# Designs tried in a protein design chat: VHH binders against StAR-related lipid transfer protein 4 (Stard4). Part 4

Target 1, 199 residues: StAR-related lipid transfer protein 4 (Stard4), of Mus musculus (Mouse) (q99jv5)
Amino acid sequence: ASISTKLQNTLIQYHSIKEDEWRVAKKVKDVTVWRKPSEEFNGYLYKAQGVMDDVVNNVIDHIRPGPWRLDWDRLMTSLDVLEHFEENCCVMRYTTAGQLLNIISPREFVDFSYTVGYEEGLLSCGVSVEWSETRPEFVRGYNHPCGWFCVPLKDSPSQSLLTGYIQTDLRGMIPQSAVDTAMASTLANFYSDLRKGLR

## First folded at step 19 (VHH)

Design D22 (from C26 with T108I)
Fold by OpenDDE, look of step 19:
Formats: structure tokens, C-alpha cells, sequence
Structure D22 (fold): chain B 199 residues (1-199), chain A 124 residues (1-124)
């Protein structure tokens, strides 16, 4: 309960960061990605935002821990719910595909995940937790507090605004610069893939 | 033991309607699973026609059945349904309900449990 509350509050703080503190990292037709130096690690906190042509609940169901995610997210190669405390609260383990022409090898993450109501929409957030179980074939990455806000558009309830905050430490022997180069594109691709998955 | 049992299949005329049921046991509907209806027609491969997150309510459909089929679930009965309207001859198939789970024991991969299937025949 304490973890979920802190996590939620942290994400709300990120969501309240002033516009002038963000720098555009990537702008494509349907999504904008910003970044600012992270306070959690020697990297960036990324902000991504785009309009989704679907209702909040469906968007979040595709993002939150569950069997939907693997159906559309090309970056995620496996997902296991290790513990679930409530319907909206769990610990999950997942693996990611390699990136940047295999310069970035696959990673494993173990994250606490929490989904909760936010305004007229939903917040699905997470943070990596220490987990003793290790699989030597994967490098363990670490997600600092991250999450997705999804709220309905005021003028179009069938559409929603999806805003993500991501700050991932891939760890291993990868220069942070390589991660920074890839992250904006990765986030843009996330939106593209999600849109395809929602069809 | 996890079990899925389909029912409701049968013979129906083109344009008719049929409602399939999938009774699940050995597990409870949650946000960590979805139920899919997969059909297999003679000489054709498997087609996922619909899926639902029973707890979240999200649904998806194959293009071939959009507007005609409706997937639903009753959590209290631990049962999923497929309402099939405006049936066509090409909808003739064995219809399976299947589970996809994110639990540690099975992971999120392919469908991990299947029913025995129920035959739907659409013919004049």
C-alpha cells in the first residue's frame, strides 16, 4: 500500500512538471516525446504523449499487466505475473527484445505494477523492485518510477490522451548515450504498435 | 484443474443467430487472463474471432466477424459467451474457447488451455 501510494504520487508530480522544463526529443505525426534529466539516475526522464482513438479502459487494458500486452507490443517478448495482491496490483517479470540492431541486448525487468483511477481516466504505473530470482541469460534492467496516464478527450469521449513517463536504466555495458538515442524512437514505436493493437 | 467447456453449437440457417457459452473452472476470471474464441473450419487454419478481458471488459474481434459477433463474460458465473448474429455459411466451424494467462505457471504466450470445441454449422 505504501509503495503504490508513493508511486502514484511520484507520477502525479511528473505529470505536473512545467512545459518549459521539457525538451523535445522526437516529434512525429501522432506522438511527441520530450526528455529532461532524471533525478533518479544518470539518464533522462522521458515524457511521451499522443491521442489514442479508443476509450481509456481499452487503452489501459492493453498496457497494464495482462495477456493483451504481448499481442501487440513488439518490444516485450515475455511477461509473467509473479504475485498479485489485488486486481490492479501485482509484481510482474518481463523481457524485452534487443534494440538498435542488437547493440542493446534483451533485458529482464521485475516491476511492481499498480493501476488506479486518475481524474476521469486511469493511471497505470510501475517501478522495478529487487528480486532474488535471477535468470543468467538476461541482463536485469531497472525502471525508475514510470507510468501511463490515460484520460478521455473532453470533446471526444471515444478518444483518449495517453501520456507516458519513462526512465529506464538498462544497466549492463551499454553507454547511456546509446540508450538515450534509442529511447525516443522506442516510445514513438510504442504508440504506433499500440494503435495497431487497438484495431 | 483448469477446464473450459463450450456449449451452444448446432445447426442454423444463414442469417440466423446462435449463442455459445464457455464455462470455466479451476480458475477465476481476472485482469491477468483473457478468454478467446477460436474457430477452425475444415481445410482452414485457426482463426481467433474474438477475445475478452472478463474483468476489464475490453474486447476485440476479427474483421470477419465485426458487427455480427459479440463476446461477453459473466464473472459471477465464470462464463464467457459468444453471441453470433447474421451467421454466414463461411462461419461454419468448430468453435473453441481458450484461455491466455499472465500467471507465473503459464506465462503470457500462446493460449494455455482449450475447450473441446462446439460445432457450428450454418447451412440452408
Amino acid sequence: as target 1 above (199 residues)
Amino acid sequence: EVQLVESGGGLVQPGGSLRLSCAASGFTFSSYIYIGWVRRAPGKGEELVARISPSGGSTSYADSVKGRFTISADISKNTAYLQMNSLRVEDTAVYYCARKSATVSTGIKAFDYWGQGTLVTVSS
Scores: ipSAE 0.764, ipTM 0.883, lowest interface PAE 0.7, mean pLDDT 93
Fold by ESMFold2, fold request of step 25:
Structure D22 (fold): chain B 199 residues (1-199), chain A 124 residues (1-124)
Amino acid sequence: as target 1 above (199 residues)
Amino acid sequence: EVQLVESGGGLVQPGGSLRLSCAASGFTFSSYIYIGWVRRAPGKGEELVARISPSGGSTSYADSVKGRFTISADISKNTAYLQMNSLRVEDTAVYYCARKSATVSTGIKAFDYWGQGTLVTVSS
């Protein structure tokens, strides 16, 4: 209970950060990615935002731990639910493909995941937890508090505004320029792939 | 033991309707799975026609059936349904109910449990 409340409150705080504290990192079509220095580690907190042509529940169902995610997310190579607590929270393990000609080798993450109501929409958030099992083909990364807010678009109820806050320590020995390139590109591709998956 | 049992198939005229049922046992519907309907027509491969995540309510349909088929679930009965309206001769197939959990696989290989199938014949 207390981890889910702290996680939720942290993301609400990120969602309240004033617009002038963010710097644009990438802009592709109608998706904008911003960043600012992280308070959690020596890296960046990324913000991404774009409109989805679907209702909140369907958008979030495709993001949260569940059966839809691997149907569309080309970066994610596997997803296991390791512990089931309730319908809206679990511990999940997922893996990602190598990036930038494998300069960033495949990663795995073990996260606590929590999905909850937010205003007229939903928040699906997560943070990495300790998990002793490791696998040699993956580098264990760490997600600091991260999540996705999805709310109905005010004038178009068949559409939603999807805003993400991503704060990933990829770990291992990676040039910072490779990290920055991968994060911005991954967020832009996330929106493109999700839009295809929702059609 | 996980089981999926289809029912509701039969012979129907073009333009008619049928409702297929998929009774599940050995697991309860949750947001961590979806139920799909896959059909195999004579002389053709398998086609995934509809999917539903029962507790989340999210659905997806193949273009060939959009607007005519509706997938739904009754969590209290642990049963998924496929309402098939405006049936056409090309909808003739064996219809299978299947379950997917979060996995690395996609397509029909992503389903970990399958029913035995129910025959739907659309003919004059």
Scores: ipSAE 0.417, ipTM 0.749, lowest interface PAE 2.5, mean pLDDT 88
Fold by ESMFold2, look of step 19:
Structure D22 (fold): chain B 199 residues (1-199), chain A 124 residues (1-124)
Amino acid sequence: as target 1 above (199 residues)
Amino acid sequence: EVQLVESGGGLVQPGGSLRLSCAASGFTFSSYIYIGWVRRAPGKGEELVARISPSGGSTSYADSVKGRFTISADISKNTAYLQMNSLRVEDTAVYYCARKSATVSTGIKAFDYWGQGTLVTVSS
């Protein structure tokens, strides 16, 4: 199976995990973040869900690798498309800002990204790949299979339901409590920042 | 060579309409770029009035033009458009077409290629 097919199937499997397997990690307004132990590494698989006041194509275009992402995502500090394969897949390198008074120092990730149809909407997903070039100002993190499902709300077609699955190994020497705080807060802030970017 | 060529500017009365065109060459429209329309009024700074991701059709507008301006793209002609309706005197400016790619930071300075501009004058 190709990398894109394996990645897509993994995200669809996560999207099928029953609600009683999840533990609530954070609730902020109408956004809920859950987590469960990861099967990929010694850490957590996070789920986030909330409603966006925009159509699927616009929401996903602001999330996938592209020109919109840095306009709104205050955590992401740079984004480079290193290799183009097709309109819907690429290898990208991105960096994140320091968090928690730089207890989590800036990270970089090199990910394969794939965007594909899902039901009446879209799935944009990714996974880190090997990339030998490193930079000393960043810790190289690793994203296990991650992705965002976005489908229209049936009774409100100008709105979308956005559900994310995030599984990040931040690497380096970080207290577990800092990892937990950063992951849950980052996902909640993602929704509020994206909403501002869509206006 | 990447080029952006604007056209369609001119003199129009308040309440009138114009359609601006931005013909692109040296690159194809994709999900990895957006095209923006930026205007500069005499003695003023730059204002980003509209953006479009040509392949996906995603758009964004400044509050000052929402409901009056519509950005669109024709991928087969490699051209973006700005339909400007209900024009006001304060819309008078040179309008620039610009490209942003995924590999640059946010803001006006993030545009990597600019056209030469087309003048729009709205006066009674």
Scores: ipSAE 0.449, ipTM 0.771, lowest interface PAE 2.2, mean pLDDT 88

Design D25 (from C26 with A102L T108I)
Fold by OpenDDE, fold request of step 25:
Structure D25 (fold): chain B 199 residues (1-199), chain A 124 residues (1-124)
Amino acid sequence: as target 1 above (199 residues)
Amino acid sequence: EVQLVESGGGLVQPGGSLRLSCAASGFTFSSYIYIGWVRRAPGKGEELVARISPSGGSTSYADSVKGRFTISADISKNTAYLQMNSLRVEDTAVYYCARKSLTVSTGIKAFDYWGQGTLVTVSS
């Protein structure tokens, strides 16, 4: 309960950051990715935003811990729920595929996940937690407070605005330039893949 | 024990309607559980017809049934439904309800529990 409240508040703060504090990292047709230095670690906080041609609930159902995520997200290779606290709160473990021709080897994450109402939409957020079980085939990454806001468009309720805040420590010996490239691409691809999944 | 029990199948004329029910037991319709209707027509493979997230109400349909079929769920009864309208001969199949939970698998194989199925025959 304490974690969920803190997490939610943190994400709301990120969502209130002024536009002039962000720098464009990647801009494609239907999604923009920004970044700013993170206050949580020696890296960047990324902001991604794009319009989805679907209702909030369906968008979030595809993002939040569940079986649909694996169907569309090319980066995610596995997803398990380790602990259930309530219907909208759990600890999940997921793995990612290698990136940049395996310069970035597969990663494993163990995250507290929380989904809650936000305005007329939803916030699905998470943060990595300690987990003793290790698997040698994966490098354990760490997600600082991150999440996805999804709200309906006022003029088109069948569409929604999806905004993500991501600050991931991939760990390992990776050049920062590679990390930056990977993160920006990952977020852009996230939207592309999600759109395909929502078909 | 997890169980899914379908009912409501039968013989119907083209243009007719049927309502299938899927009574679930041994688990609850949580946020992480999805219910799907999968059909197997004679000589054909399995097709996911519709799916629902009971807790959120989100639904999805195969193109072949969009506008004709409606999937729904009653959480209080732990039961999912498939309202089938404007039935066509090609809708003839055994209809299964299935549960999809968190797994490392994708697609129809990710459904870990299935009902026994109910036969729907659309014929003049």
Scores: ipSAE 0.288, ipTM 0.674, lowest interface PAE 2.2, mean pLDDT 92
Fold by ESMFold2, last read:
Structure D25 (fold): chain B 199 residues (1-199), chain A 124 residues (1-124)
Amino acid sequence: as target 1 above (199 residues)
Amino acid sequence: EVQLVESGGGLVQPGGSLRLSCAASGFTFSSYIYIGWVRRAPGKGEELVARISPSGGSTSYADSVKGRFTISADISKNTAYLQMNSLRVEDTAVYYCARKSLTVSTGIKAFDYWGQGTLVTVSS
């Protein structure tokens, strides 16, 4: 609905942020992670980019809500669809494992998820929504607009370029340096783990 | 009741081809499931040979069958298929169709519904 259009437009806006506004946070092999201060909360908007050795549809199908995501994403410990609207959008609840020897304890998120066309590829994006039910074993985090752009490589049609924008408020009482380390590392590991999942 | 029914097994010569079908009932194909083909050869354990997201068409294959087997789906018929080409004696097995939904389990343990299996025999 209107939430999907606003979410899509916000991600397209992030994708237009000029390169000189970003600072490199981490580089691992062929994956670069950048960050800039968030305009949504007291934290960072992260950008990650790398080439995937698969076509757009397969890459995005492994990221969007679905059974493939749970085969490879070591951080995601559960995924439930709370409301199904159409094949390309839902409200989902997912949980994440503890990180940094449980300094960051397990989190849960309730997100609206939306997948839509973008240029010759796809955008799969999400944002947290209000959900009153909580569970005591998890800290309820909040994703400000986040998403993954995936487009074919011009000179290598069997490959695609995957660019992500991640803007997560983990909530709770966590040292900011632990948050920053975890976010940059999980984004770099995301690419490595996804590549293994696509094989 | 959720049900998966395989068909199309039989005897085939090495180098030959065979197409298996998996008709699903009791649920509709959606973006929240994938269908897999698992085989059990005599005296061996189970091997996941192919998977497909019926709505999106995304696929994955075991190295042992890559390039020879093709998995596909027809969402209008609620049916998945396994086209097996260049068959070898070691492809002899009972082939099962199975479904995965949203679970963190991986591999064989992830499948919640299974067909009864269809026997494929590759012999001279």
Scores: ipSAE 0.628, ipTM 0.838, lowest interface PAE 1.4, mean pLDDT 90
Fold by ESMFold2, fold request of step 25:
Structure D25 (fold): chain B 199 residues (1-199), chain A 124 residues (1-124)
Amino acid sequence: as target 1 above (199 residues)
Amino acid sequence: EVQLVESGGGLVQPGGSLRLSCAASGFTFSSYIYIGWVRRAPGKGEELVARISPSGGSTSYADSVKGRFTISADISKNTAYLQMNSLRVEDTAVYYCARKSLTVSTGIKAFDYWGQGTLVTVSS
């Protein structure tokens, strides 16, 4: 029962939550975002799903910690690897840009990241860890267990199905409606921006 | 000391093939970098033609070379390769190997280390 095993099992549990427990939060083109109350904090667990026009390995390499993520993810403003354990896991510190005309000011997260096989594809997941160093230009947020499942489409081996589970406590004093709007929009934009990055 | 050394350039006729090599030293290929090939044609700016994350095998190509060029890496030799097939006169350029690490800069400006370049001339 290591941290990586517990994290992986939690994500697999989220991936098994029945469809009737989810409520639609947003639909944009072929991307659907759902949510349900979180059991980890006073907020929501978000689910997003859409098809990517690339193979699993390329899709996940553009999401996990690495140089590809920084080519396309305009919300992510920095990424540092603070501790490296193995090629598939690390502790990383990343920052995000302000959102909604800086109603949500820039955030900083320190996460354990773990990438592992899942069925015929991959799971890249994470959870925030305690890290004492803070920087005054950022609000330290907290990611509860979160991650991305990516599996090949059966009849289209050049395509993948990407399903994400996001459970972020942004911290600070932010109106709940702004939090809800930012989370759903960020997930929808994630897919469109990632698609452009894969081209 | 990080170094990238290109080799394999030369003169070839249209329709021919060449294989470029990029030998890396001073760092090990990992999931936190990718290697790119950038070319500079006479009188033109720089064009990023291919990228590879050596440990994961993820690749990306410019539209101008898709289907003709293949980027690859051999982790055991710490070397990246660019197989160039069906070469055209417009592929004539100095080809540079370059590394990107964890930076938010994109495009050509994202590369922190560059090789000296190898000349590829495609001419009748």
Scores: ipSAE 0.638, ipTM 0.845, lowest interface PAE 1.4, mean pLDDT 90
Fold by ESMFold2, look of step 19:
Structure D25 (fold): chain B 199 residues (1-199), chain A 124 residues (1-124)
Amino acid sequence: as target 1 above (199 residues)
Amino acid sequence: EVQLVESGGGLVQPGGSLRLSCAASGFTFSSYIYIGWVRRAPGKGEELVARISPSGGSTSYADSVKGRFTISADISKNTAYLQMNSLRVEDTAVYYCARKSLTVSTGIKAFDYWGQGTLVTVSS
C-alpha cells in the first residue's frame, strides 16, 4: 500500500543522510549510537550500528514481529497482532517495561510493521498508526518512521551489518534527561540482548 | 482446536537415521509462531533441541545436536520435521513437538501446545 512505500522510502532517505550530519550520542563496545534532531517531532532521530554474528534472515526474524523477538527483548512485555495483511506486514500493538525506576512508566505502541528486501539484505521498519482503544495502565507512545537495515558483511558473509533508525515520542510528562538516558540505554541494550538471543 | 501429532519414532542402531514428523492442525504456519522439538531422556529434564520459524526459515539448535539434526517445515502440508542423523545412545528420549506463539515467556515454559510425544530408542 501507500503507507508501506512511503515508510520504506523514508527509511532509505535516513540511510542516505551523510555522516557529518550525525553527532555521536553513545558508544558501547563495538556499537555506536548517533543522533540528530528529528524532522517529525520535538526530539531526536537516533542511528545505531553494529555487526551481528549471524546471517541477515536470522537477525531480521529476531527483530520483526514474531516469537523470536519475545525470546530476547527484555524491554518488550507484550506483542499482539491487531491486523494481518500479508506475511511481511501487519498492525501490531506492543508494550514496554518501565525504565529508570519507573520514571518512564510502561508504554504501549500501535505500529504498522513492514519487512521488505533491501540490496542483498532486508529492511524491517514501522511507524505508529492511530488506534482508538487505549488502556489506562499504559501511556500511548508514538514511533515516527523507524527501522532496521540488515545486510551481509562483504568480507564475512556469515555476519551481518545491522543499522537502525529510531525516533520515538514517549509522550507523557518525562524529564528531558530521563528521555535522553532511556533512548541511549535502550539502543545499547538492544544490540547486546539481540546478540545473546542469536546464540 | 490446536493439535500437534508426532510420528516417526522407533528403534534404531547407533549411527543410524530417523525422521520425525509433526503434523499441525487448528492453525496455519506463519511468522507469528515457531515450532520446537523438545526431548526428555530417562531421568533427565526436558531439552529444547531445535526450533524453526516455518515461514521465515530461521532455525536454532541445541549444541548437543548441531550438525546431526536438521529441522525443517513444509508449509503446504502444515508439517514440521526433525531429521536425526548420526544417532547416539544419548539421543534416546521421548521427542515432543511444541508451538510457541506471541508470549513473553522463554524456554520450555513458552510453549502453549504440545504433542503426545514419540519414543526414539537408540541401542545396539
Scores: ipSAE 0.645, ipTM 0.849, lowest interface PAE 1.4, mean pLDDT 90
Fold by OpenDDE, look of step 21:
Structure D25 (fold): chain B 199 residues (1-199), chain A 124 residues (1-124)
Amino acid sequence: as target 1 above (199 residues)
Amino acid sequence: EVQLVESGGGLVQPGGSLRLSCAASGFTFSSYIYIGWVRRAPGKGEELVARISPSGGSTSYADSVKGRFTISADISKNTAYLQMNSLRVEDTAVYYCARKSLTVSTGIKAFDYWGQGTLVTVSS
């Protein structure tokens, strides 16, 4: 409970960061990705934003730990819910596909995940937690506080504004330039893939 | 013990309607499970007809039933439903209710518990 509250508050703080503190990392037709230096680790906090042509609940259901994510997210290769607590609160383990022609090898993450109401929408957020069970075939990455805000558009409730904050330590031996490129592209692709998945 | 029990199947004429129910026990509908209706027609393979995340309410449908079938869930009753309208002869099949929980995978193989099935026969 304390973790969820803290996590939520942290994400809300990120969501209140002024626009001038962000630098555009990638801009494509329907999504913009910004970044700023993270305060959590030697890396970047990324902000991504785009409009989704679907209602908040459906968008979040596709993002949060659950049966939908693997259907559309090409980067995610497995997803297990290890523990669930209160409603909308769990520990999940997931793996990611290699990226950049395997310059970035597959990663494993173990995250606490929490989904909660936010304004007229939802916040799905998470943070990596320590987990004793290891699988040597995967490099364990670490997500610092991350999350997705999804709120309905005021003039079009059938559409949603999806805003993500991501700060992932991929760990391992990876050139920083590769990490930066991968993160920006991954976030852009996330929106593209999600849009396809929501069809 | 996890159990899924289907009901509501029967004989119906083309154009008719049926409502299938799937009563779940041994677990509760949560954010981390989905319920699916899978049908097997005589001599054919399995087809995922519809699926729902009961907690979130998200649904998906096979193209073959889109616009005619509606999957829903009542969390208070721990029951999922499949409203089948405008039934066609090709909808004749045994309909199974299935669950997936805690582990996410794609496809019909993702379901880890199945009901006994209920027969739906559409015939003039």
Scores: ipSAE 0.346, ipTM 0.693, lowest interface PAE 2.0, mean pLDDT 92

